# Designs tried in a protein design chat: VH-VL binders against q9umr5. Part 83

Target 1, 268 residues: q9umr5
Amino acid sequence: SYKPVIVVHGLFDSSYSFRHLLEYINETHPGTVVTVLDLFDGRESLRPLWEQVQGFREAVVPIMAKAPQGVHLICYSQGGLVCRALLSVMDDHNVDSFISLSSPQMGQYGDTDYLKWLFPTSMRSNLYRICYSPWGQEFSICNYWHDPHHDDLYLNASSFLALINGERDHPNATVWRKNFLRVGHLVLIGGPDDGVITPWQSSFFGFYDANETVLEMEEQLVYLRDSFGLKTLLARGAIVRCPMAGISHTAWHSNRTLYETCIEPWLS
Short names: E, the ipSAE of ESMFold2; O, the ipSAE of OpenDDE; V2, 0.75 times the mean of E and O plus 0.25 times the DockQ between their complexes.

## First folded at step 3 (VH-VL)

Design pa19 (framework fv_nofazinlimab)
Fold by ESMFold2-Fast, scan of step 3:
Formats: structure tokens, sequence, C-alpha cells
Structure pa19 (fold): chain C 268 residues (1-268), chain A 122 residues (1-122), chain B 112 residues (1-112)
């Protein structure tokens, strides 16, 4: 039979968003047990990411324990960062495929409607002032705000992303790397027409330099230093990159062609 | 002029709950968070938690977690602090206070409500 | 939680004389952004607290220049250069660097 699938949603999202994804899985892999986690839904998705990691950890432990053959994770948008941390903090995870669906793995630097709603008088160039304060770090979206013009503030103030990416030292870094490397496959999905994730290459561990020129994963210090295992995973053949044009941010979990191309092959 | 106007004094029985209101006026309710701070008679200030009204997101001091609930009603620009399982030690003046946030940063407690005296009888 | 300790707790001062209040934190209040989130509040009898100083040394609008804040790391001071009658009240320091926010126990400024 097929390994169970655990789905982790994104910012201002809930399990209802995945009804089409569940339909596709049922069609191609009938009998798959799919659990969409109803934690940190809607406004609760603004809670600090470390708090979300703890809550999702408590929810996934019994699911993983009941599936000795392993499980798959499908983690959408902000949820992909939760799953990154989850795989690092769990000494005993049995995840085969970690499918990251348009997640800002190197951070976010863009004027999105979510940010405009939270900070309506702010431009992306000014958000570093609030995001890199103790107040700002109480919001999930600020936990992965990565201003390329204030990289020093990002490195020092990010309580989440800089730590899980190994961009700032942490006592647990060696254990987090060991745990993350137990993943079978890291499937990265994203595309230029997303419209929310900025730069869209963040979904593939690319990001802006100080001139807002995108440097791809292999040019990042996090990759070159192998801080949490990206270089090791790539050498092992465990990283899958599946870019697709024509898909907006809210459509990644409801596009059949994307599912068939990028997700279905990894749901053994 | 921003004003935070709180509900009137309450006298409550031990074991009951109290719900204090804080109505914002003279500014935009969605441009700031509302914090709650208490002060027992003749004592210092103690932080309970906050709410961000536009999201309904609240966070609490661990000391009060499970007993305190902070909510907001955007239609009336009013924040509420509810404290359950009341004991004599909860007798205090409860204040709401504003925490503005935007691209300029945050500087907590620039405006305070007038305070609400909550007395737990016996 | 971060413990904030004020001294003295009672401060009797003659009108026109200077007053000084100390505030010490159990751990550094310097945040990783380089800012120190230390605040001073005044509470006059029967009134709500009023913020005097934000981020160690910045005076709020409308606060007289006889009030000044200084300090770094774990050691902070509020000074009043020439005490006036309207300064009577309790003064509190507060830290905003570490969750949850915590206050000093208060210093009661009294006129002799």
Amino acid sequence: as target 1 above (268 residues)
Amino acid sequence: QVQLVQSGAEVKKPGSSVKVSCKASGGTFSSYAISWVRQAPGQGLEYLGYIIPIFGTANYNEKFKGRVTITADKSTSTAYMELSSLRSEDTAVYYCARVPYDSRGYEPFDYWGQGTMVTVSS
Amino acid sequence: DVVMTQSPLSLPVTLGQPASISCRSSQSLVYSDGNTYLYWFQQRPGQSPRRLIYKVSNRDSGVPDRFSGSGSGTDFTLKISRVEAEDVGVYYCMQGTHWPYTFGQGTKLEIK
C-alpha cells in the first residue's frame, strides 16, 4: 500500500484549500491515508514559526509512529518552512518525500497583499524596521522576511529562518543537519508566475544579492558550507527541482498538470 | 487624539470570570495592538498579554495562560480581556495600552486606558 | 522571565533638587537588531501610567527636558535634573526585549 501523506498548509490557510489535492491523490493512489493538519489555521498561521513547529510536531508523532514504512510530507507556502524545521528537530522522523510547494526557503522580499494587510503604510524596503524587532519576530511572516539590503539585520534578528538555514550559528546545528539528512527526497516546486513568493526562486533556495540579482542555490553560502545538508542531498540525487510557469500562488494545490508532473511521482 | 476608554468597576465572586472592555477612538483600531497590564492595590505592574485586532491573534504571559483570553470586536473598535477562576490575588486595576506597529518599528504603551478596578469579593 | 530591579524603592527629594532612579535587568536588554528595548513610565496618584522614555534615552513628545534616561546592557538610570511638585508619583522601568514584558517594582518619588 501507499505511504501516508501529511499536509501542512500556509499563511491564512486551512485544510479546505487542499480538497483538489486530496481528490488527485485518491484518483492516482487510491487507499492513501491523507491527513491535512488543522492546526494554526487562518489567523493562527501568524503565530511564531517555532510555536507552529512544536504544535505540528505533536500532531505528526503519532502518525509517523503508526507508519513504520515511512510517510510523505506535502507542505505549502509558509508550511514548507514549518516542515523544514520539523525535519531538523525530530530525531526520529521517517519522512520519505518532503514536497515543498512554493515555499520561501531562502526567505521573502516582496510587496504581497498579506504584508500590505498587516502593514498597510509599509513598502518592502521599510519592513526591516518592524520585522527585525522583538515585536516583529512574534509574527510568522517576519520570521522569514529576508531583506537583501539589510542582510546584517536578517542574520542577527531572524529567530527562525537564519537559524534553520544555518546562516547564523546554533548549538543544535549538527543534530539538525543529521536529522534533516534522513529525508528520502526533497522535492522543490515553484514558478515565475506565483505572484506572492518573491523572488520565486526562493522556493528553490535561490535569493537576491544586495543588487537584487538572483543567485541560485549552488551559489548560496548555505549550500557551499553544506550548513543543513543541501550539498549532500544534491550529491545523493535526493533533490528534485520542478519549476512550472503559469501557476499563481493559490493554485499550486489545485492544478492537475502540476500534481501529475511534480507531486504524483513522489507518492510511493 | 487617540483615546482608550475602559468599562466600569466590577465586583466578582471567587471562582467566577470577569470581562473588561477597552474601546479605542480618535485613531484607527487596526493600526495597533492592544496590551493588558494589571496593578494590584499598592503593587507594581504585571503584563498579561496582547491582541492584534486585524488578525484576532493573541499572545499571553505564560503565568496567565489558560486563565486569560483577549479578544477584539472590530465593528465596535473594542478589545476585551477575560480572566477566569478568579481569586483574591486577582483584585487589581486592569489597564489596556496601545502598541503601534508599522514600518517605523514598535514603541509599546504610548497610550493607556483609564483602568478598570476588579475586586474579587471575600 | 527577565527580573527588573529598581532602586531606591522610596525616593524623598527636596523641590528643585535632582533625583536619580536605577533599574537593573537580570539579563542583557540589547536585542540582535542592536536596539535596547528599555522604557520608563511615570504614574501620578490616581492616574494611568504615562510613558516618559523609550529605548533607553529617547524622550517622548511633551516630556520636559529635565527628564533623561541613560544606560546600557543591564544597567539603566532615569534622572530628573530639578524635581517639581508635579513629578510626584511612582516611576517604573520596563523591558520589551524578552517575552513576556516585565516591569521593575516601582520607585515612589515623594517631596520632603
Scores: ipSAE 0.038, ipTM 0.603, lowest interface PAE 6.8, mean pLDDT 89

Design pa2 (framework fv_nofazinlimab)
Fold by ESMFold2-Fast, scan of step 3:
Structure pa2 (fold): chain C 268 residues (1-268), chain A 122 residues (1-122), chain B 112 residues (1-112)
Amino acid sequence: as target 1 above (268 residues)
Amino acid sequence: QVQLVQSGAEVKKPGSSVKVSCKASGGTFDSYAISWVRQAPGQGLEYLGYIIPIFGTANYNEKFKGRVTITADKSTSTAYMELSSLRSEDTAVYYCARVGYDSRGYEPFDYWGQGTMVTVSS
Amino acid sequence: DVVMTQSPLSLPVTLGQPASISCRSSQSLVYSDGNTYLYWFQQRPGQSPRRLIYKVSNRDSGVPDRFSGSGSGTDFTLKISRVEAEDVGVYYCMQGTHWPYTFGQGTKLEIK
C-alpha cells in the first residue's frame, strides 16, 4: 500500500486549494491516506514561521507515529519553508519524499500583489526597513524576505530563514542537519512563469547576488559548506529537480501534467 | 483626520469581566495594529497586548495571558479589549494606541485613544 | 522583561530653564537592523500620552524643537532646552526592541 501524504499550504491559503491534487492522487494511487492540514489558514498564515512550525509539528506527530513505513510531505509555497524547519527540528521524523511546490527556499525578493496588500506604500527596495525590524519579523513573509542589496541585515535580522539555511550560526545546527538528512528524497519543483516567487530559482536553492545575477544552488555558500545537508543529499542522489514552464504560482497544485511529471513518481 | 475613540467608563464587581471598545478612523484600521496599555491611578503605563485587524491576529503580554482577549471587527473599524476575573488591582484607565508598519518602518503609539476608566469595586 | 529606569522621578524646573531626563534599560535596545527602538512620551494632566520622540532622536510632527532625544545602547536622555508652562506633565521612556514593550516609571515635570 501507499504511504500517507501530508499536505502543508501556503500564504493566505487553506485546504480548499488542494482539491485537484487530492483527485489526482486518488486516481493514480487509490487508497492513499491524504491529510491536508487546516492550520494557519488564510490570515493566520501571516503568523511567525516558528509558531507555525510548532503547530504543524504537533499535528504531524500522531500521523507519523501511525505510519511506521513512512510518510510523504507535499508543501506548497511558504509551506515548503515550514516543512524545511519541521524536518530539522524533529528528531524522529519518518519522511520519505519531501515535495516542495514552488517554495522560496533561499528567500524572496520581488514585488508581488501579496506584498502590496500588506505594505501598500512599499517597494521591494525599501521593504528591508520593515521586514528586518522586530515588528517585521512577527510576519511570516518577512521571515523569508532576502534583500540581496542588504545581505548583512538579512543575516543579522532574519529570525527564521538565515537560521534554517545555516547562513547564521545556531546552537542546534548540528542536530538540525542530522535530522534533515533523514529525508529520503528532496523533490524541488518550480518554474520561470510562477510570477510570485522571485527569483523563481529560489525554489531550487538558487538566489540573487548583489548585482541581481542568479547563482544556482551549487554556487551558494550554504551548499558548499553543506550547512544543513544539501551537498550530502545531492551526492547520494536524493535531490530531484523538476522545473516546468507555463505554470503560474496558484496553479502548481492543480496542473495534471505537473502532477504526473513531478509529483506522482515520488508517492510510493 | 486620525482618531481613536473609546467606549465610556465602567464600574464592575470583582470576578466579572469588562469589554472596552476602540473605534478607529482616518484609515487607521486598514494599515495599523491596535495596542492596549493601562494606567492605574497615579501609576505608570503597563502594556497588555495588540491586535492586527487586517490579519485578525493578537499577541499578549505574558502577565495577562489567559485573562485578556483582544479582538477586532473590521466591518465597524472597532477593536476590543476584554479582561476577565477582575480584581481591585485592575482599576485603571485603559488606552488603545496604534502601531505603524509602513514603508518608514516600525513605529508604535503615534496616536492614542482618550482612555476608558474601569473601576473594580464591591 | 526589559526594565526601564528613569531619573529623576520628580523634576521641578524654573520657567525658561533647561530640563533633562535620563532613561536606562536593563539590556541593549539596539536591534539587528542597526536601529534603536527607544521612544519618549509626554502625558499632560488628565490627558492621554503623546509621542514626542521616536527611535532615540527623531521628533514627531508638531513637537516643538526645544525637545531633543539622544543616547545609545542602554543610556538615553530627553532634553527640553527652554521649559514652558505647557510642558508640565509626566514623561515616559519606552522600549520597542524586546517583547513585551516596557515603560519607565515616569518623570513628573513641575514648574517651581
Scores: ipSAE 0.098, ipTM 0.638, lowest interface PAE 6.0, mean pLDDT 90

Design pa20 (framework fv_nofazinlimab; at its last look DockQ between E and O 0.02; V2 from the best seeds 0.00; counts 0 for: pae E 7.7 > 2, placed apart)
Fold by OpenDDE, look of step 4:
Structure pa20 (fold): chain C 268 residues (1-268), chain A 122 residues (1-122), chain B 112 residues (1-112)
Amino acid sequence: as target 1 above (268 residues)
Amino acid sequence: QVQLVQSGAEVKKPGSSVKVSCKASGGTFSSYAISWVRQAPGQGLEYLGYIIPIFGTANYNEKFKGRVTITADKSTSTAYMELSSLRSEDTAVYYCARVGYESRGYEPFDYWGQGTMVTVSS
Amino acid sequence: DVVMTQSPLSLPVTLGQPASISCRSSQSLVYSDGNTYLYWFQQRPGQSPRRLIYKVSNRDSGVPDRFSGSGSGTDFTLKISRVEAEDVGVYYCMQGTHWPYTFGQGTKLEIK
C-alpha cells in the first residue's frame, strides 16, 4: 500500500484548491489516503506562522501515529515554510518525502500582480517598516519577509524565517537541525514563471544578495554553515530540485505534467 | 495635519451590534495600522485590536475575539470597529489610533481619534 | 497576558514639585530586535490619550523636557521634574512587545 499523503495549503488557500491534485493521486496511486488539512484557511492563513505550526502539528501527529511506515508531505506556497518548521520542531516525525511546492523557502521580497492588493508597488521597498516590528510579525507574510537591503532588521526582527534557517542563534538550533534531517527526501519545486514567489529561486533556497543578485542555494550562508541541514541533505542525495517553466503560482497543484514529473515519483 | 475623525455617539440595546468608523486624513492610509482602544466611564484603557489595512485582516485581543470585527476601506481611508452581542459592560468611549511603521522611526499611537461614546442600556 | 502594574494610582502633587510614576511588567518587554516597546500616555480631563514617551525614554515632539522616561526589562518610570497645572490628568503605561498589548491601571495626577 502507498504511504499516506498530507497536504498543507498556502496563503488564502483552502482544501478546494487541491481537488485536481487529489484526482491525480487517486488515479496514479489508488488507495492512497490523502488528507488535506483544513486549518488556517482563507484570512486565517495570515496568523503567525508559529501558531500555524502548532495547529498543523496537532493535526499531523495522529496521522503519523497511524502510519508507522511513514507519510509524505505536500506543502504548497506558504505551507512549505510551515512544513519545514513543523519538521524542525518534531523530534519524532516520520516523513519520507517532503515536497515543497513553490514555497518561498528562503523568504519573499517583491511585489507581484497576484498579491498587488496586499503588496502595493510603492510598499515593496518599505514593507520592512511594517514587517520588522512586533506588530508586523503577528502576520504570517511578515514572518518570511526577507528584505535584502535591511538584513540587520531581518536577522533581529524576523521571528520565524531567521530562526528556522538558523540565521539567528537560538537554543533549539541544534535540535531543530537534527529533527529536520530525519526527512527522507526534500523535493523542491518551483519555476521562473511562478509570478508570486520572488525571487522564484527562493523555492530552491536561492535568494537576493544586497545588490539583488540571485545567488543559488550553495552560495547561501545557511548552506555553507549547514545551519539547518541543507548541506548534509545534499551530501546524502536527499535533495531533489525540480524546476519547471510555464506554470503560474496558482497552477502548481493542478498541472498534470508537473505532478507526473515532480510529485508522483516521490509518492511511492 | 494627520487627523482621525470618528463617528458619533451610539446608544444600543443589549444583544445588538455597533459599528464605529474612523476616517483618516493627512497621510497614506495604507502605510499605517489602526488600533482600537476603549475606556469605560471612570476606568482605564483597554486594547481591542488593530488592523493593517494593506493586509486586509486584523489582530484581536482574545478577550473580544468572536465579538469584535475590525475592517478597513482603503478607498475611503476609513477603519471600522464592530462589536456584537453588546452588554452593559461594553459601555465605553471607543478610540481609534494610528500605528505608524518605520524600522526605527515611526512609533504607534501618535495620533488618536476624538473618541466615540457607546452606551449599552435596556 | 502581560500585566502592567502602575504605582501610585493616585498622585497628588504640589505645583512646581517633581512627580514620579512607576510601571512594572509581569515579564520582560525586551523584543527580539533589542528594543523595549514601553509607552507612556497622558490623558487630560475630557480629552483623548496623548503619547508622551515611546520605547522607554524617547519623548514625542512637543512634549516638554520636564517629562522623562527610564527603565529596563520589567521596571519603568515616568518622571516630571516640575509639575505644572496643565499636567493634571491620568497617565498610562503600555507595553507593545507581547500580544495582546496591555495598559497599566493609570495614575491620576492632581494638584494639591
Scores: ipSAE 0.299, ipTM 0.730, lowest interface PAE 2.5, mean pLDDT 92
Fold by ESMFold2, look of step 4:
Structure pa20 (fold): chain C 268 residues (1-268), chain A 122 residues (1-122), chain B 112 residues (1-112)
Amino acid sequence: as target 1 above (268 residues)
Amino acid sequence: QVQLVQSGAEVKKPGSSVKVSCKASGGTFSSYAISWVRQAPGQGLEYLGYIIPIFGTANYNEKFKGRVTITADKSTSTAYMELSSLRSEDTAVYYCARVGYESRGYEPFDYWGQGTMVTVSS
Amino acid sequence: DVVMTQSPLSLPVTLGQPASISCRSSQSLVYSDGNTYLYWFQQRPGQSPRRLIYKVSNRDSGVPDRFSGSGSGTDFTLKISRVEAEDVGVYYCMQGTHWPYTFGQGTKLEIK
């Protein structure tokens, strides 16, 4: 029988967004138990990511307990950061495939429609003034805002991303790395035509240097220092990179070719 | 069903101030921007500013920044616009409008209040 | 501030015939993300404005398919393929690319 699948949605999102993905899973893997978590929907997706991690942890515990052979996670957009933190904080998780569906894993630094209407007088270059404050860190988008031009502010102020990346001193960093490394596979999905994740290579742990040149995962300090286990996972053959062009941010979970190519093989 | 209900019409003397309320119902108040737009009699629309209640910070059209104050009260789901040092040219209908999130992203002014007539005369 | 210029300002139209409203901006409305934040609103007599079209050409929910938007850069058009009696009112374009957001002067559509 197939392992249960848990789906974690993104910013301003709901479980309805995944109806096509659920159809694909039912058609290719009939009998799979799929749970789309209905927590932190819409506006509630702006709550601090640590609050979301705590709430999602409580929801996944009974699902994982019923499936001692393991579960799979499919985590979309902001949800991929929630899931990565879950894998670090849960010493009792049994996740086989962690499927990161166009998630800003190394952070976000982009002028997007969210920024346009949330902060109409600010550009990505100025948003650090809001996000790198204690007040700003109470909002999810600021928890993974990553301004490559204000590295010292990021490292000092980030209450979430710098911690789960192992970039900031934290007493549980070694335990979190150990827990994360228990995952069977890390499946990274994204593409150049996403239009929201900036740089789109953040979905593959790539990110800007100070000149806004994209450095790939293997060029990042967090990889080179193996701060939370990326180098170890890659050496183990546990990282799958599945880029696909021509897919906009809202279409990743409704494209059959993407599902068949990048998701289905990992839903054992 | 989202509704924006504004306070009633007001008649004011020059030099005074007015505070117009905008109460939201049938949706989540704190997550979306509440904007203020005015329309002088027989004229077009003019944007004053907005607030996003969850952030608590208002942004103003610089044309009005010294005279307009926009606030929100999350406990009553109500936004407020206060215009001070009133002049006869401030006679207008004042609207609140929402910037909402849809499956297609953030889009402006999907819901409007009914309007509040403010008349400034001696 | 970006100036939005509509033409015509008054548009008498025979019932069942097409109507076309032009909107031009003093600056490009293409934002740094590649989107063009140009909107159309309808204000029926005695009512609040209603959004018709967002981001140049996308119809809002419940807007009849006889309404269409087009254009790029600085030049935009709202078309009504077959004017009906309920379409009477004032139509405004608005730009949301440059702060502060600004509206056109309005085009009053009347049945003649």
Scores: ipSAE 0.013, ipTM 0.532, lowest interface PAE 7.7, mean pLDDT 88
Fold by ESMFold2-Fast, scan of step 3:
Structure pa20 (fold): chain C 268 residues (1-268), chain A 122 residues (1-122), chain B 112 residues (1-112)
Amino acid sequence: as target 1 above (268 residues)
Amino acid sequence: QVQLVQSGAEVKKPGSSVKVSCKASGGTFSSYAISWVRQAPGQGLEYLGYIIPIFGTANYNEKFKGRVTITADKSTSTAYMELSSLRSEDTAVYYCARVGYESRGYEPFDYWGQGTMVTVSS
Amino acid sequence: DVVMTQSPLSLPVTLGQPASISCRSSQSLVYSDGNTYLYWFQQRPGQSPRRLIYKVSNRDSGVPDRFSGSGSGTDFTLKISRVEAEDVGVYYCMQGTHWPYTFGQGTKLEIK
């Protein structure tokens, strides 16, 4: 009688990465229907995030329709941003727990192992030249690149993250906020030893100021303005923060202690 | 000083495929994108797609999706455009062009290749 | 797809006289960053295209000041204040705001 679980993978990833997570869920919640979406796998994960949102939306609609009691989302890394937008654009979602596994909710700024693979040398300070253009915005990583030294460019050029965070106005903002607020629980997971998500506090809606000092969620304008409902969710007790040290980026979906502490309690 | 040099002209049969190269010199290959544009004889310009080499993947015009593949080899500073299932309508000059950047963003077509004539005939 | 319509398609001009080419888009070309990604290219006979103007009105380095671009939203103009013999060729407008990027059909400028 457990609610179905839908899993959305991250950058350069696929459904195969979640085999341990599936095992954990089966052990603790036997009979749970878990669907790991195998859309936008591998380098197709570089497709624009709005394209990915549309594709995942088409895949989740029939799953949600067959589960009137509700569903849970587990969204890993970049997948957490896909799920953020999905919850905003769907007028009729029935998501109970949205579990965000180390996702850059306020954006990414750093030369980590993933970016080093893409770039032979550090490009942290120069990626804004690529990303904040129409050409760059056709690639997912640029949709959430958030250079704190060029915040004006991020606010004006981001076709995705700045809009879903309400950092720039959009005609649909009021509807997106209403839809997002339908979620039962927003479970935020991340930690200082991730090594990829930079700053790691982005997983908890914290981010760099212009001096690269991290300001936490409650100090962000998006929270203070309640742009998409974070302040409202926190006030109703719907935000869960579950930081854990000692976990690298590729281990969030395969660590048993993490699962038992941060995920298992939210899979009713 | 930046130069884009394309491979030579090709004559292909219908149903075959063609792979055109575009070698960049005099600049930093990883700092820009490469676009592919074609021009049928006596006709206008048509955009096929582009690649940002450092991302390792390309974006394609839907009209050519499934037939066109754009790749890049960072070690040789060379971009490639491969078009399969060739038809007589694919006869055109194929150009590569750089999407370079000014101070704060990318701007298209600051440098062009010389063009590669691809003729599709029986 | 955004349709780019140029007029005239054929433009015979006397040396030293001004020339004007219109470009109209089926949708606004203002991107979310407030910039308008409209470009003008020149293609001389037998040569690759060359960029003249970027973002509506910015003249590329090395382009003579007799070339100017103007416009906003959906209506754009390329002007040559005094046509010279080397200006013979086809001129294309292009939009880079909406994917897929599209070109106008071209305007052939000829000396009469």
Scores: ipSAE 0.507, ipTM 0.758, lowest interface PAE 2.1, mean pLDDT 89
ESMFold2 (binder alone), look of step 4: mean pLDDT 90; pTM 0.925

Design pa21 (framework fv_nofazinlimab)
Fold by ESMFold2-Fast, scan of step 3:
Structure pa21 (fold): chain C 268 residues (1-268), chain A 122 residues (1-122), chain B 112 residues (1-112)
Amino acid sequence: as target 1 above (268 residues)
Amino acid sequence: QVQLVQSGAEVKKPGSSVKVSCKASGGTFSSYAISWVRQAPGQGLEYLGYIIPIFGTANYNEKFKGRVTITADKSTSTAYMELSSLRSEDTAVYYCARVGYDYRGYEPFDYWGQGTMVTVSS
Amino acid sequence: DVVMTQSPLSLPVTLGQPASISCRSSQSLVYSDGNTYLYWFQQRPGQSPRRLIYKVSNRDSGVPDRFSGSGSGTDFTLKISRVEAEDVGVYYCMQGTHWPYTFGQGTKLEIK
């Protein structure tokens, strides 16, 4: 039988968005138990990411316990960051494939239609003022806001992403790294036509330097220091990079070609 | 110039609701949160809650949850505090005050409204 | 909720003399970002509160330099080096580290 699949949605999203993904999985891997977690739906997706991690943790424990052969995670957009933290804080996870579907793994810095809908009067250059306040850190999007022009503020104020990425010290860092390294495969998916995730290479652990030049994963200090295990995973052959052009942010979970190319091969 | 200008005094009966406004100027509304604080005659300050207009998000002191609602109208740069099920002990001056976000932390209550006296009596 | 305790609650002082107000919190006010969110406000009779000091020791613009704040952790002090007649009013400390924001009881400064 196929390992169960757990799906974690993104910002202002819900389980309904994954109906096509469920159809694809049923077609290629019939009998797979797929659980789309319907926690923190809609506006509740703005809750602090550590709060979401705790809620999703409670939901995934019984699923993992019933599957001694392991489970797969498919985590979309902001949900990919929730899954990053789950893999670090759970001493006993049995995740085989962690499939990160256009998630801002190094953070977000962009004025997109999605962000303008959410913050119509705010420019990306000004969001550091609210996001790096204690009040801003009560909102999920600010937990991964990464202004490359204020990297010192990001490092000091980020209550979530800087800690999970090992960019700032934390007492649990060694345990979090050990837990994360238990993952079988880290499958990274994203592309230049996403239109929301900025820079799109954030989905592959690339990010802007202070001049807004993108540096790829292997040039990042978190990789070079092996802060949470990326260098170790790459050396194992456990990191899969699957970029695809022509896919907008809301289409990653409903594109058949994307599914067949980037997701299907990792669902055992 | 920064100003927070509140609506005028209100006299309400027990069990009714009151809605106080706070009009912000000087660039306050788009960049700051708006908090509400009350002061009963001769007493100290008590925090009710806040709204962050750019997120449309409000949060309330547990003591007032279920009775207080804080809203914001971006088009008029005006925040509102509505308190329902009024009791005589709700008689107080209600203040709005802005909360700035400084990149070194947040900066609460650098500017206050003039206050609105709400009297709850028969 | 964090309890803020001020002492004294009544402070009669002679013009030109120094005045000192203590504020203690039931929990540390150091936030995870390393900042201490402790504030001092002045309320003159019939007026809105006015912030004097932010983050323990920083004086707001327009606040005379005779006002100073100090302290760390759970113990904080507001000092007025030479009290003037215009300083009459109630002084409040406030913590912003823990939700909800809480104020001390207030210290009434009056000239004797």
Scores: ipSAE 0.013, ipTM 0.495, lowest interface PAE 7.9, mean pLDDT 89

